# Designs tried in a protein design chat: VH-VL binders against GTPase-activating protein BEM2/IPL2 (BEM2). Part 7

Target 1, 199 residues: GTPase-activating protein BEM2/IPL2 (BEM2), of Saccharomyces cerevisiae (p39960r1967to2165)
Amino acid sequence: VPLEDVCERENTLIPTIVVKLLEEIELRGLDEVGLYRIPGSIGSINALKNAFDEEGATDNSFTLEDDRWFEVNAIAGCFKMYLRELPDSLFSHAMVNDFTDLAIKYKAHAMVNEEYKRMMNELLQKLPTCYYQTLKRIVFHLNKVHQHVVNNKMDASNLAIVFSMSFINQEDLANSMGSRLGAVQTILQDFIKNPNDYF

## First folded at step 21 (VH-VL; from s2 with heavy chain Y33F W104Y P107Y)

Design w3
Fold by ESMFold2, fold request of step 22:
Structure w3 (fold): chain C 199 residues (1-199), chain A 118 residues (1-118), chain B 105 residues (1-105)
Amino acid sequence: as target 1 above (199 residues)
Amino acid sequence: EVQLVQSGAEVKKPGATVKISCKVSGYTFTDYFIHWVQQAPGKGLEWMGRINPDSGNTYYNQKFKDKATITADKSTDTAYMELSSLRSEDTAVYFCARGDYEDYFDYWGQGTLVTVSS
Amino acid sequence: DIQMTQSPSSVSASVGDRVTITCKASYDIDSYVAWYQQKPGKAPKLLIYDASSLQSGVPSRFSGSGSGTDFTLTISSLQPEDFATYYCQQYWSYTFGGGTKVEIK
């Protein structure tokens, strides 16, 4: 389901499943070694998603703090899989090339840092509201994970590498041979390290 | 004992459709992805796509997006891949394999040879 | 997509020789690499996962190493049964290397 349709249907700016998954990871997962790098099992991820869809739809008090969800990697995996399976990336299909072209120019030294940040902020302001707000929530979450690197061993660079696969759609991945993926990594790493420069 | 058993070899004419089955046993079908891999004669391995058998969600290699349709039947513990509009270059051995989330393929089917001839 | 460049495409070696096969990824894939052995007419068999972890039942003469973009599979002492084609694979988007055919002299 498109992100815009979920947000419109829920009358929210961020999909409820995203908020609940990230809140639980922030509650009890920030110090887990290899968070987001160590995969959860499909069986646990399926069970979690099914429980959320069935119980969360009928019970506003539904929480992920439950013996069934003791494996933090299942919660993290569910979140990553949700992003990967969105029909459109959070940079939007319409704008992903604008974001990545800007980062490629910056990496090639064709642009100074202050101009890069200015133009990146202009692109962010053009995103649909639910894309922007969901991206913002994710970036501040990943910054919080980064801040716990002493225990979890996942700094901004590690997180950017892992999450770049979740921010590029199938078409752009197939066409880029890795250059667009590297551009996404550069964008995400800077967002995670310096979220207040952008959000 | 984990096993993936595929349907037998097929000979098809150009333009036809073929549906390959992959029946699993020895584990809970919905606990793993099922992946499909093409190996053309004398060539290497190429990933085609995968399915989450619990949700039915699929993810395809863009090269095969308009060629392959991957499905799963939870009641029979069987995954399927349908190849449409067959051409001679679709002649290959097709493997199913299982893999966990973001994981390698630990068990493979025996392969199904599809031959497309006029 | 993430390209896996595997070399050499073939190698001819004697029993007892050390054989090294390399894969280079076009993107940092951490340690999300597997190595497979495929004998003629058979399905691939998993040898190594997570770049360096030996699959259960695989002889200890097989080892893997690497992280990031550069990975190797090593057969420390080649045996007659090791005649096969070997493939690396990254499993974020599931691309395979081109394969290395190992021929026993």
Scores: ipSAE 0.414, ipTM 0.804, lowest interface PAE 3.5, mean pLDDT 89
Fold by ESMFold2, fold request of step 22:
Structure w3 (fold): chain C 199 residues (1-199), chain A 118 residues (1-118), chain B 105 residues (1-105)
Amino acid sequence: as target 1 above (199 residues)
Amino acid sequence: EVQLVQSGAEVKKPGATVKISCKVSGYTFTDYFIHWVQQAPGKGLEWMGRINPDSGNTYYNQKFKDKATITADKSTDTAYMELSSLRSEDTAVYFCARGDYEDYFDYWGQGTLVTVSS
Amino acid sequence: DIQMTQSPSSVSASVGDRVTITCKASYDIDSYVAWYQQKPGKAPKLLIYDASSLQSGVPSRFSGSGSGTDFTLTISSLQPEDFATYYCQQYWSYTFGGGTKVEIK
């Protein structure tokens, strides 16, 4: 289901499942060693997704603060899988090339940092509201994970590497015009380190 | 004991369809992805796609998205891969393998040779 | 996609030799690398995961190292049963290196 359709159906700016998963990770997972890097159990991830689809769809009070969801890496894995299963990336299908082409030019040293940030902010302002707000929520979440690097061992660079695969589906990878994955990594790393420059 | 047992070798004509099975035992089928890997004669390994047996969700190498269809049957603990519109270039050994989330392949099936010839 | 460039494509070696095989990734894949051994007519067998972790039952003469983009598999003293083809794999998007055939000299 497209992100826009989920947000319209729920009458929200950010999908409810995203908010619930991120809130739980922020509550008790920020100090987990290898958070987002160490894989969770597929069995636990499946159970969580099935419970949300069945229980969360009929009861807005559904919460991840249960003993059933003890494994933080399963919650993190469910979030990454949700992103990877979106039919469209959070940069939107229409704009993903605009974002990545800008980052490729910046990586090639063909652009001053101040201009890069200005143009990136212009692109962000063109995103549909649900894409922008969902991306913002995720970036501030990952900044919190980054701030806990002493315990979790996941700094902004590591997080950007891991999450770039969650922002690019297989079709976008196949259609890449070069190192587009590296472009996404550059964008995310800067967002995670400097969220207030963009959001 | 973890085992992945594949169906036997197949000989097909160009344009035909083949369906390869991969029956698992020794673990809970829905706790691991099932991956499929092609190895053409004298060539290396190439990943084709995978399935989450619990949900049925698939993820394909784009090279094979129009060639392969991966399915799973939870009632028989069996994954399948169907190859359509076979060409001589599809002659290969096809392996199934299991892997956890974003993980390496710790157990492999024995391989199924598919030969496509006139 | 993430390219895994494996070298050499083949090596001729004698029992007791040290053999080193390298893989270079086109994207920083941290330590998400596995190494497999494959003998003719057989399925691949996992040797190394997480770039340097030895799979249970694999002899200690096998070792892996590297992180980021550059990875190596080392066989410290080649044995007769080690003549096989070796593959690296990154498992974020599941691409394999081209393989390295280790042959008897």
Scores: ipSAE 0.330, ipTM 0.760, lowest interface PAE 4.4, mean pLDDT 87
Fold by OpenDDE, fold request of step 22:
Structure w3 (fold): chain C 199 residues (1-199), chain A 118 residues (1-118), chain B 105 residues (1-105)
Amino acid sequence: as target 1 above (199 residues)
Amino acid sequence: EVQLVQSGAEVKKPGATVKISCKVSGYTFTDYFIHWVQQAPGKGLEWMGRINPDSGNTYYNQKFKDKATITADKSTDTAYMELSSLRSEDTAVYFCARGDYEDYFDYWGQGTLVTVSS
Amino acid sequence: DIQMTQSPSSVSASVGDRVTITCKASYDIDSYVAWYQQKPGKAPKLLIYDASSLQSGVPSRFSGSGSGTDFTLTISSLQPEDFATYYCQQYWSYTFGGGTKVEIK
């Protein structure tokens, strides 16, 4: 289901499942060694997803503190899988190339950092509200994870690598050369390291 | 013991469709992805796609997105791959394999030879 | 997509030889690399996962190393049963290397 449809249906700016998953990870997973790099079992992920679908994201009775997904990696894996299963990149299908082109240009030293940040911000402002808010929420979450690198061993670079596949849809990934994947990594690394420069 | 058992060899004419099966046992079917891999005669391994048996969600190699359709039946612990509009180039051994989320393939089926000839 | 460039395509070696196979990824894939052995008419067999972890039941003469973009499979002392084709794989998007056939010299 497209992100916009989810947000519209829920009358939210960010999908409820994203909010709940990230809140839970922030609650008990920030210091988990290899957070997001070590995936959870698909069995646990499926159990969590099914429970979420059955009980409803907006139901206050639903809890992410359950023996079925005791391992925070299951929750983390559920989040990653959710992103991968989105029809479009969080950069949106329409704009993903604009983002990556900008990053490639910057990496090639064709522009100064201040211009890069300005232009990146302009692109971000063009995103649909639900995409912008969801992306922002995720980036700041990953920044928190990065801040706990001493314990979880996941810095901005590691996280950028791990999440790069989740920020391009299947079709775009197939059509993307390594340079574009690298560009996504660069973008995510910069966002995660310095979210306030962009959001 | 974990086992993936595939259906037998198939011989088809060009333009035909074939559906091969992969029945699993020894574990909970919905706990792992099922992947499909193509190996043309004398060639290497090529990943075709995977399915989450629980949700039915699929992920395809773009090369095979119009060629292969992967499905799963939870009631029989069986994954399927349908190949349409068969051509001689589709002649190959096809393997199913088990894999966890974002993980390697630890168990494989024995392979199914599909021969396409006029 | 992520490409896995495997080299060499073939190796002629003798029993007791040290054999090294390399796989280069077009993108940083951390340690999400597996190595498989395949013998004629058989399904691939998992040897190494997570770049350097030895699969249970696999002889210790097999080892894997590397992270990021460069990965290596090593057979410290080739045995008669090791003559086969080997494949690397990344499991972000499940691309395989082109394979390396280890043949008897």
Scores: ipSAE 0.735, ipTM 0.899, lowest interface PAE 0.8, mean pLDDT 93
Fold by ESMFold2, fold request of step 22:
Parts: C-alpha cells; structure tokens; sequence
Structure w3 (fold): chain C 199 residues (1-199), chain A 118 residues (1-118), chain B 105 residues (1-105)
C-alpha cells in the first residue's frame, strides 16, 4: 500500500504503525545489542502485523506493551519489513535518482559539504508531506539509536548500511553493482549523524 | 522433521506454461518465506523470488518478474511457481527453499527439472 | 543488485589439503552470508550461516570467516565426501556467488 494512501486513510502525516513501532523501540529497545542488525522471525513479525491490522484498526488502546511482543528484534524487524514492502521508497520513485546522483557527486569529491547540504535540503523540500514527515521521524529515531552505540553497538554507519536496503526500490537495486545502494548509505549516514542540518 | 516436497519433472514445448508445487511439512507454513531458485544445466544458483505465505506478498528478482508467478495456498501448505511463455533457456532445475526474515535457506526441496524442447 | 564475486571457480586438491574459497560483496553486507554445499544431482545444503556459524551436523573441518565485504570458507582437511560445488549467498537480496567446484585428485 502506497504511503500516501495510508496517511490519507488515517488522516495522519506519518503512518500509525510506524509511530507505534518506533515509540516502542525508543521505550525499551535503544540499548539492545545489535538492534536492527539481529533479525526477528517472520512468524513473530506476521503475528505483530496481523495484531495491528486486527486490533489497532478497531481499538485505539492497542499497544505493544504485551507479553506477545517481548522480543524487541521482532518489533524492529516488523518496521524494517514495512519499509521494504512500501511500493515507493521514502525518497520517492520520482526523486530517488536526484538524491542518489547528488550523493554520488559528493562521494567523488566534486562538491563542498556546504553545497551538498544546501542541495540536499532543496530536494527534501520537494518531497510530498507524508514522505518528508515519515523520513524525518525515522531519521530522528535512528539518531537516538546511534546515540546509544556504547550499549547497542549500532552507530550511524552501521544503521545506514542496514537501512539502505529499505530506501532503494527494486529496479535501482537490480540495475546496480551497489553504487546506488552506496549513495543511499551516504545520504542516510549523514542524516543520522546530523539530523538538525536537514530536518 | 522439516520437509519440502516438489512436484515431478516436466517436459514442455516452447510457449507452454508449467506450474511447480512445493508442499511443506514439519513446521508452520506461514512462519517462513518460500524462495525459488533456478539452476540451469551446468550453471550456478540464481535466486528468482520469494513469498510470505501468510500475507501472499511477493518479491522477485527483476530478471524473473515477467517469467515467474509465485503463489501460496495456506489450506494445503503448498507454494507454487508458474513459469510462462517457456523458452529453451528456461530449461533448468528449480528448487524451493524456506528462509526466515533476512536469513539463509536452511531447508530445500529436492528440485524439479523442467525441460523445454520442441 | 549486490554482486557476490566468488573465487576460485574450480580447484583440484588431494585428500587432506586445505581449501580456501572466497567471496567478495559489492556492498557491505555485515555478516549476512551463508555457504552451501551442493553435490551432483542434489539440492544445496547449508554449511555456514551468519558468515562464521557452523550449521548443526556439519563437520568442524568447515569454517567461515569475514565481515563487511570479504568472506572465506575454509575446509581444513579435505575429505573424499567434500567433492562438491560450494556457493556463497548474501541474504539481504539473496544473490549467490558463481560457485566453486572442488574436485578431489
């Protein structure tokens, strides 16, 4: 389901499932060793998604504080899989090449950091509101995870590597020897380290 | 005992369609992805796609997205892969395998040989 | 896609030899690498997962190492039953290496 359709249906700027998953991870998962690196099981992820669809859609009191969801890695896995299954990445299909081309130029030392940040901010301002707000929420979440690196062992570099798979569409992944994925990684790493420079 | 049992070998003419089955037992069908892997004669392994049997969501290798259709039937604990518009280069052994989220393939089917010849 | 470059493509070795097979990923895949053994006419069999974890029932002469982009499978003392083709696989997008055929002299 397109992100815009979810946000329209819920009358929200960020999908409710994203907010609830990130809030729970922020509540009890930030110090989990290998957060986002250690996978959850599909069985647990399916159960969580189905519970949200059944209970969360009809019960405003639905929460993730429940013995069924004690495994933080299942919550983290559900979030990663949600992003991977979006039909359009959060950079949008229309703009993903604009984002990645800019990062490729920066990686090649063809522009100064101040110019890179200025142009990146221009691109971000062109995103649809729900894409921008959801991306912002995720970046600040990952910055919090990064700030807990002493305990969780997941710094901005590690998080960017893991999450790049969630921000690239299937076409760009298939047609790349890793260059587009590496460009996404560069963008995310900078966002995670320096979120206030962009959001 | 986890087991994936595939349908038997098929001989098809160019342009035909084949549907390969993969029946699972020894575990809860909806708790794992089912993946499909092609191995052309004398060649290596190539991942084709996978399905989440619980949701029906699929994810394909772009090379095979117009060739293969992966489905699952929860009532019979069986995954299927249909290959359309068969050509000689589709001659291969096709494996199903199970895998958890972001995970390796711990159990494999025995393979199904599909031969495409005129 | 994430390319897995596997080498060598084949090796001929004697019983007791050490055999080393390498895979290089085009993108940092952390430790998300598995190694499979495939004997002629059979399905692949999982040997190593998460780069270095030995699957239950696999002989200890098999070991895996590496992280990031460079990975190795080592057979410390080759046995006659180790004649097979070996594949690495990354499991973020499931690409396989090209395979290494191990032939025992």
Amino acid sequence: as target 1 above (199 residues)
Amino acid sequence: EVQLVQSGAEVKKPGATVKISCKVSGYTFTDYFIHWVQQAPGKGLEWMGRINPDSGNTYYNQKFKDKATITADKSTDTAYMELSSLRSEDTAVYFCARGDYEDYFDYWGQGTLVTVSS
Amino acid sequence: DIQMTQSPSSVSASVGDRVTITCKASYDIDSYVAWYQQKPGKAPKLLIYDASSLQSGVPSRFSGSGSGTDFTLTISSLQPEDFATYYCQQYWSYTFGGGTKVEIK
Scores: ipSAE 0.408, ipTM 0.800, lowest interface PAE 3.7, mean pLDDT 89

Design w3
Fold by OpenDDE, fold request of step 22:
Formats: C-alpha cells, sequence, structure tokens
Structure w3 (fold): chain C 199 residues (1-199), chain A 118 residues (1-118), chain B 105 residues (1-105)
C-alpha cells in the first residue's frame, strides 16, 4: 500500500505503525549493539507484521510489548521490512533521481557544501507532506541511534548502508546500483549526522 | 583456549535427517553467536544461519531456511544443526563458527562431513 | 543480498613472491570484510578482519586493505606454509567470495 494511501486512511502525517515501531525502539533499543544491522528472528518479524496487518496498528489492543517479538531486533527488522515493502522510495518515485543527482554532483565537487545543503532542503520542501514528515521522523530517529554509537556501535555510515536499499526503487537499483545506491548512502549519512541542516 | 568441537562424520540415506553438534569451551557460551557454514566437496563456503545461545534467537540464510534447524543447549554449551529431507546435494562438510554478535568468525570447529548416498 | 566477487580463482606463485587477491562487493559495505585461509581437510582460519586489521597470531606478511566496494588481501613474501585457499567475506549478511587457490608454480 502506498504511503499516501496509508496516511489518508489513518488521517495522519506518518503511518501509525512507523510511529509505534520507532517509539518502541527509542524506548528499549537505542543502546542495543548492532541495532538495525543485526537481523531479528524471521518468525518474530513475520508475527509482528501479521499482528499489525490483521489487528491494526491503531487498535488499542495492539502492543509492542509482547513475548512473540520481545527482542528489539525483531521490532527493528519489522521496520526495515516495512520500508522495503513500500512501493516507492521515501524520496518519492518522482524525485528520487533529483536527490541522487544532486548528491552525485556534490561528490564530483561541482558545488560547495552550503549550496548542497540549500538545494537539498529545497528538494525536501517539494515532497508531499506525508513523505516529508515520515522521512523527517525517520532521520531524526536514526540521528538518536547515531548519538548512542558508543554503546550500539552503529554510526551514521553504518545506518546509511543498512537503509540505502529502502530509499531506491527496484528499477533504479537494477540499472544503476553502484552510483545511485552510493548516492543514497551519502544522502542518508549526511541527513543522519546533521538533520538540522536539512530539515 | 577457545575450542569448538563438532560431532563425527555421518552417512545417511536420501530422505533421512541428521543432527550434528558443536560443543564449545574456553569461553562463556552465551556471550557469542554460533554460525553454521556449508562447504560442498571441492567448493567454496556458504553461510547457513546463526543462533544466539543466550536468547535462542535464530536467523537463517533463505536458501537453508527449510533445510536446517539450529538450536542450542546452554546446560551443555552445545549448539546443534539438524538437516532434514537429505539429498545427495546436501553432501558436504559443515562447520560451526563463533561470532561476536553479527561479526566475523574468529574460531571454527573442525567440520563434520555428511554424506548422503543411496 | 550482497555479492562478493573474488579474483583470481587461482594463482601460481613461488616462495618469496608477492601475492595479491581482490574482492569486489556488489555495493558499499564500508569495512565489514574478513579474510580467511583454508588448507585441505582443515577449517578456515581468520587472517584479517575489518578489512585491514590483522588477527592475533597471524604473520605480518599478511595485510588487508580497502573500503566500500574494493578489497585486497596481500601476502608480501609467500612462505611454504601459505599455499592454501583464501576466502573473503562480508559480515553484513555473511556472503563469502568464491575463493582463491594459491598453488606452487
Amino acid sequence: as target 1 above (199 residues)
Amino acid sequence: EVQLVQSGAEVKKPGATVKISCKVSGYTFTDYFIHWVQQAPGKGLEWMGRINPDSGNTYYNQKFKDKATITADKSTDTAYMELSSLRSEDTAVYFCARGDYEDYFDYWGQGTLVTVSS
Amino acid sequence: DIQMTQSPSSVSASVGDRVTITCKASYDIDSYVAWYQQKPGKAPKLLIYDASSLQSGVPSRFSGSGSGTDFTLTISSLQPEDFATYYCQQYWSYTFGGGTKVEIK
């Protein structure tokens, strides 16, 4: 289901499941060694996915404090899976190439850092509201994870690698994996390190 | 001294199941993951899956999710891997290895040869 | 999934030679690469971790380099005991390279 459809249905700016998953991870998982890199149990992840699909994430009976997915890595894994199952990049299908082109240009030293930040901010402002707010929430979450690197060993670079494939569509990934994926990693790394420079 | 000692070679018929063991010593069993790796005759290494002996949490290579079941017994410091519905293609040496969470493999078992033939 | 392309598949060398083995990752994996040595009938042995860190007890003639997508294992001066098969590995998802057999010329 497209991100926009979910937000429309729930009358929210961010999918409820995303909010709940990230809040739970922030509550219990910020200091977890290898957070987001260490995969959770497939069984637990699937159980959690089925629970919010069938029971509804908006239902008061739905809880992330459950023995079926007690490990935070299962919750983290479910979040990664959720992003991968989205039909479009969080940069939006229409704009993902604009983002990556900008990053590639910057890496080629065709612009200064301040111009890069300004232009990136302009692109972000053009995103649909649900895309912008969801992306912002995720980036600030990952920044919190990055701040706990002493304990969890997951810096912005590691996190960018983990999530890069979730920010590029399958067609672009297949046709230009090396350059486009690298660009996404660069973008995410910068966002995670300095979210206030862009949002 | 850290050691991983695996059970002996197995010969099985097609369709059978086999369970091989990996007993560890020289460190706290629950502080490290145990990984399993397949190596077919004359071929390279292929990761199969891992277990956290402390929590019992497992994660598998999708290729082996229906083939291998990994367990651990904290009371005996032993990890196990069960292979079901054995075929000739399952003939291989299987290694257990120690890993720090999802990190590299610093210590290995000596390997267990499983031969599947009619 | 992450693919590791290892090259060459085999190399003939003499004692004292410099040997270089390469692994290419399908995309950027930072420095999460290990190198292993395996002799016939034996288990693999860890040589290098984190792309360039030498495992304790491993001779200094072994070295690793690289980051991102391109990685290299180097044996500066091949010794008789170094004839073996070598494997690279990424430990994001634990894919191994195809292996490189270093044999006597």
Scores: ipSAE 0.020, ipTM 0.577, lowest interface PAE 6.6, mean pLDDT 90
Fold by OpenDDE, look of step 21:
Structure w3 (fold): chain C 199 residues (1-199), chain A 118 residues (1-118), chain B 105 residues (1-105)
Amino acid sequence: as target 1 above (199 residues)
Amino acid sequence: EVQLVQSGAEVKKPGATVKISCKVSGYTFTDYFIHWVQQAPGKGLEWMGRINPDSGNTYYNQKFKDKATITADKSTDTAYMELSSLRSEDTAVYFCARGDYEDYFDYWGQGTLVTVSS
Amino acid sequence: DIQMTQSPSSVSASVGDRVTITCKASYDIDSYVAWYQQKPGKAPKLLIYDASSLQSGVPSRFSGSGSGTDFTLTISSLQPEDFATYYCQQYWSYTFGGGTKVEIK
């Protein structure tokens, strides 16, 4: 289901499942060693997904503190899986190449940092509202994770690597576009380090 | 003990379809992905696709997206792979393998030889 | 897909020898690499996961190292049962290396 359809159905700017998962991770997982690198069990992740589907993410009685997914890695894994199963990049299918092209040019030293930031901001402003807000929420979450690097050992570079797959679709990944993957990592790393420069 | 047991060897004509099975035991079927891997005679390993047995969600190598269809039956703890429009180039040993969200394969089936010949 | 370039394609060695196999990823993949052993007519067997973690039941003479783009499998002292083909594999798109056949000199 496209991100826009989810947000429309829920009448939200960010999918409720994303909000709940990230809030829970921020509550009890920020200092977890290897957060997002260490995957949760598929069993736990499936249990969590099923619970969301059955009980509804919008149910205020739903809690992410459950013995079935007590490990924060299961919650983190559920989030990663959710993003990976989205049909489109969080940069949107229409604009993902614009983002990565910009990053590739910047990395090739074809522009200065201030120009890169300006142009990146312009691209971000062109995103549909649900994509922009969801991306913003995720980036600031990952920044918080990065700030706890002393404990969790996950810096912006590590996080960018881990999440790069969630920002490209299956087709792009299959096309052996290593340069695109690298570009996404570059973008995410910079966003995670300096979210206020872009959002 | 975790076990993945595959169906027996198949001999098919070009253009035919074959469906091979992978029955699991020793663990909860829906707790792990099932992957399929191709190995042509004397060649290396090539990943084909995976399925989440719980949701039925599949993910394919683009090379095999039109060749392979992966399914799972939770009632029998069995995963399946169907190969269509068989050609001589499809002659290979096919393995099923278990994978966690850690995307490596800790247990493997014994392999199923599919021979395509006129 | 992320490419895994494995080398050498084959190596002749004797019992007791130190054997080193290398895989190079086309891009930084952190430690998301596994190593497998395969003997003729058998399924692959997991040896190493997460680049350097030894799978349970695998002899300690096997070790993995590396992070980012360069990864290495080492057999410190080759035993008779170690003559086989070895493969590396990356997690993101499940790409395998081309394999390395370790054969008797």
Scores: ipSAE 0.130, ipTM 0.742, lowest interface PAE 2.1, mean pLDDT 90

